# Designs tried in a protein design chat: miniprotein binders against q56419. Part 13

Target 1, 326 residues: q56419
Amino acid sequence: MEGRTLEEVQEEVFKRHGVLVPKKELEDLAKALEEAGLLLTEKVEARLKEEEEKLKRERPMRLAGLSYPEGEREARAFLEAFRASYPGEGEEARVLLMPHLEPSRVPEVYGAALAALEKTPPPERIYLVGVAHRPLKEKAAALPVPFQTPFGPALPDLPALQALDALLPFELFNTPLAFREEHSLELPLFFLKGRFPEARVLPLLVARRSPELGEALKVVLRDFPGLLVLAVDLSHVGPRFGDTPLTRTLAEEARRRDLGFLERLAEGEPEAALAFLGANPTRIDGVEVVASLLPLLRERKGKVLAHRLDLEAPTLSAVGAGTLVL
Below, E stands for the ipSAE of ESMFold2; O stands for the ipSAE of OpenDDE; V2 stands for 0.75 times the mean of E and O plus 0.25 times the DockQ between their complexes.

## First folded at step 5 (miniprotein)

Design b1 (at its last look DockQ between E and O 0.50; V2 from the best seeds 0.00; counts 0 for: pae E 2.5 > 1.5, pTM E .749 < .8)
Fold by ESMFold2-Fast, scan of step 5:
Structure b1 (fold): chain B 326 residues (1-326), chain A 85 residues (1-85)
Amino acid sequence: as target 1 above (326 residues)
Amino acid sequence: SPEALELLKLLIEYLKEAIAEAKKALKEGDPEKLEEALKELERLAEGLFLASLLAKGDPEALKKLAEEIEKLKEEIEKLKKELEK
């Protein structure tokens, strides 16, 4: 669509689909899209460049005031309330699997993660691996800038990120704009920064399984030891995710798949965890992350601290969330 | 916005149809027609990729669109490799 006029777009749609979209309706849609940043015009290209330039300096908060408080004192109280939602003391983690969905929906699951972080010695750095919700130019990406939080900026571990980049067959810093609005990093980071304010971070996104990422991370973690965090959600079931409305049977299947997946990871058997899911019919989004990080998860035993299938009644859908320490 | 996501979905369906036409051109053995079609497909895929980076809305809907865009980009690259053979 680059450089195309609305008349050219309308003509193209007619030629390929045999449908003529009225010009006024197309103009109204294009206006709404340009205001939303979706139609590629010179103005949208300038906006893309402006946003990318900002991301070279820092990654600002997007969910402050929505998913967590923007003030430091209020954020601290919020974090402590989540910890209080989990009655256990947790276990020390060298690898932590935690969710990235809206925290208020599964407070005890985030509380379990906080309990594990309390038992974990402060790491010098955190490898935070989330799931891309926008396309990446490569299978994985990172953004080497400070990420703002209510507890101050989470600073990037530049030497470790550069070491990782050097070992990969692709440019690691390939899609800065994919990080502009990415809750799979921002939400876990809120909790991680609150617990480990001095730790530097490697913010990583996986879009598709990347075995080369796992191999490179195994090398980098040896030279730059730190806490590995897999920020992933589990089953996604119901109409919101292209499925039938939630039933008792679908909910039971989702819980069984979530727990079976986590239990096999806890046994140090990530390949068995992936095989257990098969075609992944309940759409556990952690599959691509786990498949990328196999060398880091094999023969590493641990414990499932919490699991919930959160029911979203208005959409008759559900999302699974869990906390696993390895 | 809801309108923006709906149009993005329509453009993805449009790209899928265009890829199907390119596959037909490859089977028919017209290299000039296929080369021009692939250039247009790459332009459309790049436009959708960039548009999705600025898109606002439900993260799960955006993730599904991202997965579709990536799959379509991979199909275009496969067609380009077939043309080079």
Scores: ipSAE 0.594, ipTM 0.830, lowest interface PAE 1.6, mean pLDDT 85
Fold by ESMFold2, look of step 7:
Structure b1 (fold): chain B 326 residues (1-326), chain A 85 residues (1-85)
Amino acid sequence: as target 1 above (326 residues)
Amino acid sequence: SPEALELLKLLIEYLKEAIAEAKKALKEGDPEKLEEALKELERLAEGLFLASLLAKGDPEALKKLAEEIEKLKEEIEKLKKELEK
């Protein structure tokens, strides 16, 4: 990146537009990016390489002390409080859909997931499929390293991950940095590791739907059976998400869409669930994950255990969360 | 932070405009020099990709930016394929 300057960027834009972008505006932008640590220089590239190399060894807790307790004893008590938030009984899951929304916002939804896990024989491994909130180089990614939790490290299932990578037409392990801040894996993993301390994990992220991922996972699951977890949220409505102000009518529509989606999944009809959403006007978070995993969801019947559309009063917005067992 | 998100949005808009100009240049301009320019657009888009991995802020806002960044990279790749014909 030596010699890469604003003048070089201006020259490049000039070749595209036939004019120069104003130098002053670019200089101001470059200085602001540099002060924020976002401008790619040799120093920033070296920092990026350091962070990537750290993530190739382990994935540390990022949300301890923020979303869940740091200590094991306190973490155990936290789990039991969440289970108590859902007084119902669970049901055995071969596939579990659970949220990744901040746990304190939807305690009974996470409690329902814990109730399902109580009825589920301890699996040898968990296929944990979250939603990428940072860009991936491919449609999906994995990070084959221990994920730290208050209950000890969640160890990767390396043979299953290698088998999966070998079946895909793209590199599965090429975006380690996308996992650095990814809460859609860390928050569900806290609950899963707390209940299944011996299970190994396949930590997976989906950015864009990949039919290839679902077909490959169906093959891998035959040789490496385990619990499939879709760690997804549901509707996202209101001004924070680009809508008009949240109204009672919009909230009721979001709830209807959430439940209609979950009910169709519970009937073993994942294509019908996706078709029901059409253009996904309430921005259900799980669409790309479900669309990727169709072969694993077809004809698998189950039950919706919990749902909440959680209001964000300060933003006049709402996010849906649910628990589904298949 | 909101500051980092706003800066990323500004850079995305600049790259969108540059890509639109590259599409026009492919039809009317100097295709050989355009290939070199597309290489540099790729480099800038890759930088934006990596910067978004380091940025702090609302995960949902960052997810929208990630989708835009991935779309930009796809558009650049399609232009490269079209130029190679």
Scores: ipSAE 0.449, ipTM 0.781, lowest interface PAE 2.5, mean pLDDT 86
Fold by OpenDDE base, look of step 7:
Structure b1 (fold): chain B 326 residues (1-326), chain A 85 residues (1-85)
Amino acid sequence: as target 1 above (326 residues)
Amino acid sequence: SPEALELLKLLIEYLKEAIAEAKKALKEGDPEKLEEALKELERLAEGLFLASLLAKGDPEALKKLAEEIEKLKEEIEKLKKELEK
């Protein structure tokens, strides 16, 4: 930006309360985006293409050494410690709802997921459905490549992925770049691969509710049986999410919504679970995933194994996490 | 960077305004103006989409931006359908 700072542009846009960003400000924004490597310049296009080409081969770990150990030995010790953090026993899962929150924030919730996996016969394949934190070209997407983990690569089930694609009204294999840094798949996959090293994986992301996805998966699961995993968080409340600082009242409301949602899912009433949330004022993360998978959740009874509303003290905000078995 | 997210937000606001202008052109019955506006909207929306894929930042902030981008894309597609009538 020759002569204007980003702050000056922001202040001017803010002062103008929704008035047309002048062409000059657009040019400055464009230049700033270019400088930030975000504009569709030849350079950015080349970078995008390079990153897409990498993702044709494998999805590398992004959170190894940060959220979980990179080394296999240390990773196994990590799993054992998380399992130990949950004092209960699990139940056999046909459907597992688990968090994708930073593991250190909710260890016992991940521990409950591990407890459930201990009671679950090793599946041939895992349908891992995460939340897209980046935009997708379609309502849902898949990445049909190996995902790296400390326990070796999680290999895709290509036949099952192809069967799913064939039943969808849109191209399933879209927006590979959305998977590059998507933690909603990487974090749960660590635990799943550690427990079921031989299971193939279908890494799926949902950006918006897709009833077609649930119907297609219901058909695919008949020919390609496996464990369905919903990797979703629950309420997001506090200043980070546009609320006042966490209060007892706000925390109680978040817990009420989280548990009310999970309990209705445990009763086999996913439509009632969605209806209970209404406008979703506490911003339960998993709503679009659940709404997409209704055909697979109906009439399945299960149990809530764990729940936590975890305080992020620096922001006085909190995120809900839960583990549900169906 | 926090700066990148703010730039994306500004770009979203610009796209909202551009969409409003395109809707006005549609109401005025100027198909040529609408066609030109749509071409620019598509270019900007694609740029915003791709930029959002490369952006770093808070996952929840990125998610919110993603939701806004999807809404804008839907509005652009509605305008396209009206032009084809």
Scores: ipSAE 0.557, ipTM 0.823, lowest interface PAE 0.9, mean pLDDT 88
ESMFold2 (binder alone), look of step 7: mean pLDDT 74; pTM 0.635

Design b10
Fold by ESMFold2-Fast, scan of step 5:
Structure b10 (fold): chain B 326 residues (1-326), chain A 85 residues (1-85)
Amino acid sequence: as target 1 above (326 residues)
Amino acid sequence: SPELLELLKELIEYLKEAIAEAKKALKEGDPEKLEEALKELERAAEGLFLASLLAKGDPEALKKLAEEIEKLKEEIEKLKKELEK
């Protein structure tokens, strides 16, 4: 909104809509647009471009020293401590659903994922599907660069990513800045790279349901076999998420909804899992991912290894997390 | 930043209002004015998208912002399709 007065904005609105808008409302909107315009000045655009250029070479660690140790030795001990937090044995996975919330909050759930990876033959590549926490230009995106970890860089599977891009009706390598600070990829990747140091990775983000992504992935997985990982959290309940304060009853309901969702996925019935949530509406992080990947989840039976509803006492809120092997 | 996040929330409300006005304009049968309005709404949604990539804060708040931006883009696309018909 360059060099425009409030009167000019009001006149433009009148010309476009044929209605005169009150000055008080336009004044606040003009101020917000002007402030946003200042934030998107030439200097800000240059910074965005600079960050995008950096991401063409590699994706650096953002959560090292915060969510996991920076050093390789300490990172290895940290990973093994999470494995030890799960008392059970794993199952071989061709599809793994695991969380992406702060690992220290649900150590036995990440431990269950590690147990499953322990039973899984090392894959040549991992299709790591996370949830976008920033908007994407398209329904999904990928970043075809090395992702740094304490165990060394997780290298992109460029041939598989190119094959996927070719089959999609949109540019797969969009919105690189959405990957700059994305914990739904970084946190699962820490565990996956620690267990499978030689595996290449396809780092994928889903923002909205993309049936075309699932169809394309089904084709690519046939030609480029690998481990499919859905890095998703489950129920989001309480005031932090725009809901009423958590009670024992609501927590029990959230646990039942999470487990009902996971159990239907374990029976190879992903449409039934989505329908179950429609009847029992707990806001589940992974709905858009599951809805996108239906062709890969149908008729694939498995087992729920772990589930936890992590209680956040200060906000009277909770986030569900689970490990499912298919 | 918390400041940028709040500004983006305000811009989302503005775009919702502007989209509602565009829907009303469609009933008046002025395709030239509506086409111009839709281009401005599309540019505003793109600016909001870009600005949101600079926003820092709680990941859950950012995800909610992203979902709202996606809904706005979807509504604008639906209006574009209706105009073509």
Scores: ipSAE 0.451, ipTM 0.750, lowest interface PAE 2.2, mean pLDDT 83

Design b11
Fold by ESMFold2-Fast, scan of step 5:
Structure b11 (fold): chain B 326 residues (1-326), chain A 85 residues (1-85)
Amino acid sequence: as target 1 above (326 residues)
Amino acid sequence: SPELLELLKELIEYLKLAIAEAKKALKEGDPEELEKALKRLERLAEGLFLLSLLAKGDPEALKKLAEEIEKLKEEIEKLKKELEK
């Protein structure tokens, strides 16, 4: 790939936007680019290469001491406290939908997921499908390395990952750096590893709907059976997400859309769940995952165990979270 | 990096304006000059993609940034294909 200097990047911006952007704003941007070191230089390229090399060995914990405890004993007590937050017994899961939102904000929802895992026989492997928060070179990606947790490393299922890669029309291991800091995998994995310490994992990220991923996974799951986990959050409403300030009406709409989506999935009708959302006006981030995994979700009936719309009072915003067993 | 994230947002807005200009030029402009412009925009979009992989900050802001970068890359590719006709 061609490297670029600060001057080349600035020249491209100046040449392209000189007539469209006010001079003062363009000068301010150029100065900010200089000060921030936003250059496609040898230094940036070397940094990218260095970080990528580190990920060939392992994926270290990023949220330990922040979202969950670093020590194994403390982590175990933390997990048990979340289970205690949910009064129900759960249901056996072949497919589990759970959130990746900060756990302390929706403890009952994670507790419901733990209750479901308690009723589920230990799987040999977990297909953990999260949502990419950084762009991917392809529609989906995986990282075939151990993911560190307070309960020990979650080991990759290399044969299953290789089988999946062989069936896809794109390189599965295409964007390692997107996994360096990815809470949609790390937070659910904390709970899954605590409950199933011997299970291997396929850590998968979806950025855009990929029907080919669902078709390939259907084949792989036949030969490599395991638990499918969709780690997705639901509605995102309010100014933090480019929306109007949260009102009672907007909160009710978000809850209605979240529950309507989950209940249709529980009836084994994922196409109906997607159609119900239409243009997805409350920004349920599970739509791209569900759209990718249609063949695995059709005709599977289940139950919604929990749902919460978590309020971020300072921003007048809210995020939906739910636990669904199929 | 809150500072890096805000600068990436500004560059995305600039790319949107440049792409809008390229769309207008597609019907009336010089195809050779437009091809050069689209290649420059493509390089800038790839640069933003790479820098976003290093960025730290609010995951929701990063996700929105990732979605916008992908939309812009797709739009540039679409314009390149239309220009080849």
Scores: ipSAE 0.502, ipTM 0.797, lowest interface PAE 2.1, mean pLDDT 85

Design b12
Fold by ESMFold2-Fast, scan of step 5:
Structure b12 (fold): chain B 326 residues (1-326), chain A 85 residues (1-85)
Amino acid sequence: as target 1 above (326 residues)
Amino acid sequence: SPEALELLKYLILYLKEAIAEAKKALKEGDPEKLEEALKELERLAEGLFLASLLAKGDPEALKKLAEEIEKLKEEIEKLKKELEK
């Protein structure tokens, strides 16, 4: 590192955070960091290899004690409190769109999903499609192991996963480590396992648009019928997500965008839903999931049960969340 | 450099895991394990903060990283205060 680079960093930190870091202190810390970084990198790599080995046997809970209770009794009470937060009745779902945002931020939306699950006959299996928050080697991936929950392990549907793998032009089980910490699967699974304790699961992640996945899933669902769950959040707006600070106008635009998207999906028009978002769909992570699953969403009508734009006042940011049954 | 960005990514993953372990140690009431975990968290948080200052890249990515590191520092301070009680 050159002195001029440190000066640029010092100036940027001062401009953004109002902190003037002394150049000599920064230079001393940079040297210490490089030595520590090399040691930490080797330790991190060893730890990741250990975690990958664990993932060959099971996927442990990561958010227990943080986003939901570890104990079964406490977890049951927690889940029932979310159901109670939604005053409406649910509707039967063949396809359920629900969020993966921290549940405590949008309790009514998770409550609506629970209401829908109460009206839905227990499925033999759940196709749980989340969003990859870490890179995948391929456009999509799955992990064919038990996922631990406070309600017991959610067992993989191995025959259905193998059938899916056989139909795809890439290896489905391609990035185990991407599942080590993946809240888009873990948080919805908590609610799904609580309501359907006997259902097997196909835990699927989408990183990029994969029409091959949708085509393959349509075939697999014919032979292995089950509940399709899209675990996706809606608009991401504000500085936390690289946008300008939230204003009332931006919040209203985000809400209209979310509802317009969901309403078009409810009409059985997923292409129209994607087109509605325009050339720049903003930061709706569900876009790649919907685009991948088009064959499963066309001509399937349903209802939007709930929508909320969760305001994060300290960061002037917001995330949209909704529940849709098809 | 490409190596520096890759290292930064792994340090972030490690820090998040270390925070989860510290929270677990706090819940289990293991003061020796908690103290060790908190020392490791402080070291990693300082390293990540400095790495974010040294990395040249996407201004928005650097902003998000700096915000995440500040949140982690606040969480570490909260854990340290719990230990002092």
Scores: ipSAE 0.000, ipTM 0.192, lowest interface PAE 12.4, mean pLDDT 77

Design b13
Fold by ESMFold2-Fast, scan of step 5:
Structure b13 (fold): chain B 326 residues (1-326), chain A 85 residues (1-85)
Amino acid sequence: as target 1 above (326 residues)
Amino acid sequence: SPELLELLKELIEWLKEAIAEAKKALKEGDPEKLEEALKELERLAEGLFLLSLLAKGDPEALKKLAEEIEKLKEEIEKLKKELEK
């Protein structure tokens, strides 16, 4: 096509196929790619390196003074107030499902978790499994550093983390920066550290279902026994989550969906819990965690201690939260 | 930062448009241009991944962006496999 302009080529394509590709659109795309490429320059790389280096030493508190008090005395009083908000008695937990939603929105649910921890013998370590709110290089990740809390640093269980890493088909410590701002670990950890100040932790994030994580954890838990904590929220309903505005009917459907899911887990039937959600479509962020941890949840019977659907009036949206002991 | 979060949303929309144009190029039989475009789309997707790690904001908005980035990476990989045929 020597001697032909791009405009002549576009005219021929239009004549033959009725499709016109404007020259300007191709140029705008090239410009957008070039501008995006400039954003990936030394400045971004320098920031990433700086933040990652900080995380090699410790994970600092990010929600202190916002979601919980930064002072130890005030933090203790805050935790005791949540326990007092739940009138029931807890039960011993080998596996605990608790929320990571803002605690002040569902105090009774966190109170139920605290009641269960009160009845649980202090574990040597806690396997804390949260939900990734940032992309991970792999399906799951961990960060092997001390996590700061108002009750002192929650120290990593390095031997158990290394054993887990060795058994996985991917590098466990693959995305340190995903842990920099992660409330699904920080908020449950505040309560866990307050109750079990000497327990070491395995801070784990799941982004996508990883059956290999569950299989590896089953092996590691045999050699490094501890408390398994699933820090997950339940139904996400309404415009904030890309759906229709909340109605009384949709709220009741969300409550039934949450409770149906939790009750099946309480019967030791996690596959049935997942199948129930498949039959009753939902946006439960715990799905990927439960699907990853099937070998650890089968045949463990327990009890749902609390459930609440928290309403976010300005957005006509809602998030479900629950406490389940297995 | 709210500014970075908004920029990420705009870049994701640009990447969606770029992928749509790559799909058209594949149908129109222009494999040389498509191969170069896919490399740039991969670089952009990786950049969005890295920038998402630095972004501060509503966790639910960030989680939605993470899911969108993963879907875009999957679409790019599918286009690369179609070029191999």
Scores: ipSAE 0.521, ipTM 0.799, lowest interface PAE 2.0, mean pLDDT 84

Design b14
Fold by ESMFold2-Fast, scan of step 5:
Structure b14 (fold): chain B 326 residues (1-326), chain A 85 residues (1-85)
Amino acid sequence: as target 1 above (326 residues)
Amino acid sequence: SPEALELLKLLIELLKRAIAEAKKALKEGDPEKLEEALKELERLAEGLFLLSLLAKGDPEALKKLAEEIEKLKEEIEKLKKELEK
């Protein structure tokens, strides 16, 4: 098993490491790191090849039974409960910004997204843009395989993905394993597939701002029209994110920054939204996605349907979530 | 697993220390030894990249480690370029 193999690597590294006081000479350190690197290569490389082969066929569910129900009937009831948690009406979306954090933490925010999807005509395809939580070989990546959901597989739009790949200065399908466990795609996809079961998907991850991605997507969307979904979370504050414990003042600042960012996007001013955040001191992870997709967001006016800053009391931390239609 | 995450964190800290020692060696003027060491650090950074793809744990912690790995790769590349001078 995967876990067992990595535990064996860990045990061997610690045994070889001379745990007490390694000599602080570059040569001794380089030798220890070489030994660690070789051990990791021997055991990890075989596991990587195995996992990559599985991903050539399909991307299986990872969060079923944890973040959403495994069975189709239970999944339908779960989705309807989220819609019911938002008392308002939606707006038609050409661009939808929705969260990707644990849905049970912000049910009204996901409910607002569902309300927007109710008002949106079924798209032929969905451009689902999430945030990479593992490193990518390039600034962005896609995985051109069926993604399993309780509502059946979300099929890739292969012609649109290939058109996108052809326009980019890097290989689009560059890091399959980054998709093996990626909640920023899996959680929004659960809701999107439940609402639009026939839509094909372009599952895209952004690790670093890629203006070339936005330029290429503008061209591809003209020839392959569809719904653009930005699956991003907003402020990340507190010790869980390398910050000081949450205070009332920090929470107020996070809410102000989240709403200021969203409202400027709603005015069709994505550059103003980025400038408003400056150095991004509350760590809105959507900035890299927005900065990549500028050509698709300019001059599109819309509405913020929901916003919440979710408190994680045990860690004195919080994560912002919002739903925006453009 | 949580174990893999802790191993990844440990190896990242060791790589940071090795890069600091490489910077010191660059100032002390032994380019041949430093070139060999930088190749090993580059190899380890690639190993950490691959290990991070298999690691399980808090996605936010993994994202932070991914950013750290990328920064360390950039530092190694800068040191390699300085050796060309």
Scores: ipSAE 0.566, ipTM 0.798, lowest interface PAE 1.6, mean pLDDT 85

Design b15
Fold by ESMFold2-Fast, scan of step 5:
Structure b15 (fold): chain B 326 residues (1-326), chain A 85 residues (1-85)
Amino acid sequence: as target 1 above (326 residues)
Amino acid sequence: SPELLELLKEFIEYLKEAIAEAKKALKEGDPEKLEEALKELERAAEGLFLLSLLAKGDPEALKKLAEEIEKLKEEIEKLKKELEK
């Protein structure tokens, strides 16, 4: 077995992955490909199929007891504490941009979102658009099942989801496994369900810009009116994100970048907001979401309620978070 | 899951190298062997995609992983179409 010659390993690698590599690199490549080959076995495929079948029924809580309390009473007190952390009053929202990073790191930003929700009439449904942190088979996806929360299950708006699916050039209900562990939906949903317990939800993930999603959503929102929520984080700076260590100057640049982006969105100029970010769009989490939803953001004026750049001192890194109402 | 994420990153780099070698082979290589290689790379990319759905870790690292897998799949598809022409 392990006594195979380099020639036998080279043949194996070529048969499995179609490459002939120099001897010096062959050992590392062959080992990685063999380990990957073991993971790509029928057993892993069976496990993935099992997990996918579970997601056809419901999406369980994954962050309860970690990012928010698992009990309803404790969860309610938690929400009230976040609301209290924001000293201002909210504004009514037709579109709400809020973060999805760990809530305890930016409580006043989530508090501002809660303040806006207090001023917003209860919607029949919430279009919750997050960012895919796992690959999707298509540019965007949705999972049409109940999402568990401490306040009870957030029920899917099946008629609205089916209407959306019918208008898209791809299958909307793709990659259910990408929703198994997705904090960009779970964390905002905790706050939204706590405030609007009767609202149904369209849980949507964007992996890459999809103008067709924005056009389809514009049509669906006309027939199925509701609250549009963009659950996105802002600047990602520092070594944890493949960048240079954070300095006071770089932190101020990140704050200016975040606020310039949000202020242009508040003026109803989403193309200008995207252009403002310049050559590195991956520095702001919401770029692909905003680019996908242009038809829903143009000429909507609003207000930035809160912004914070949260410092992660051990890694000399930071993540921006903001609340914007349109 | 953190171990799986690091293994997936390493596998992505090896597949990028394999794609680069396939591009070189397209100029001077054996067309039949290249066709077989592209089919294997396509299967490997799909397996990588499926395994990535089990990965857990830093959200930004997962996002980069997702983007790299999509680019990998697109490059393989482009090479496959070039070979068919």
Scores: ipSAE 0.012, ipTM 0.464, lowest interface PAE 8.7, mean pLDDT 82

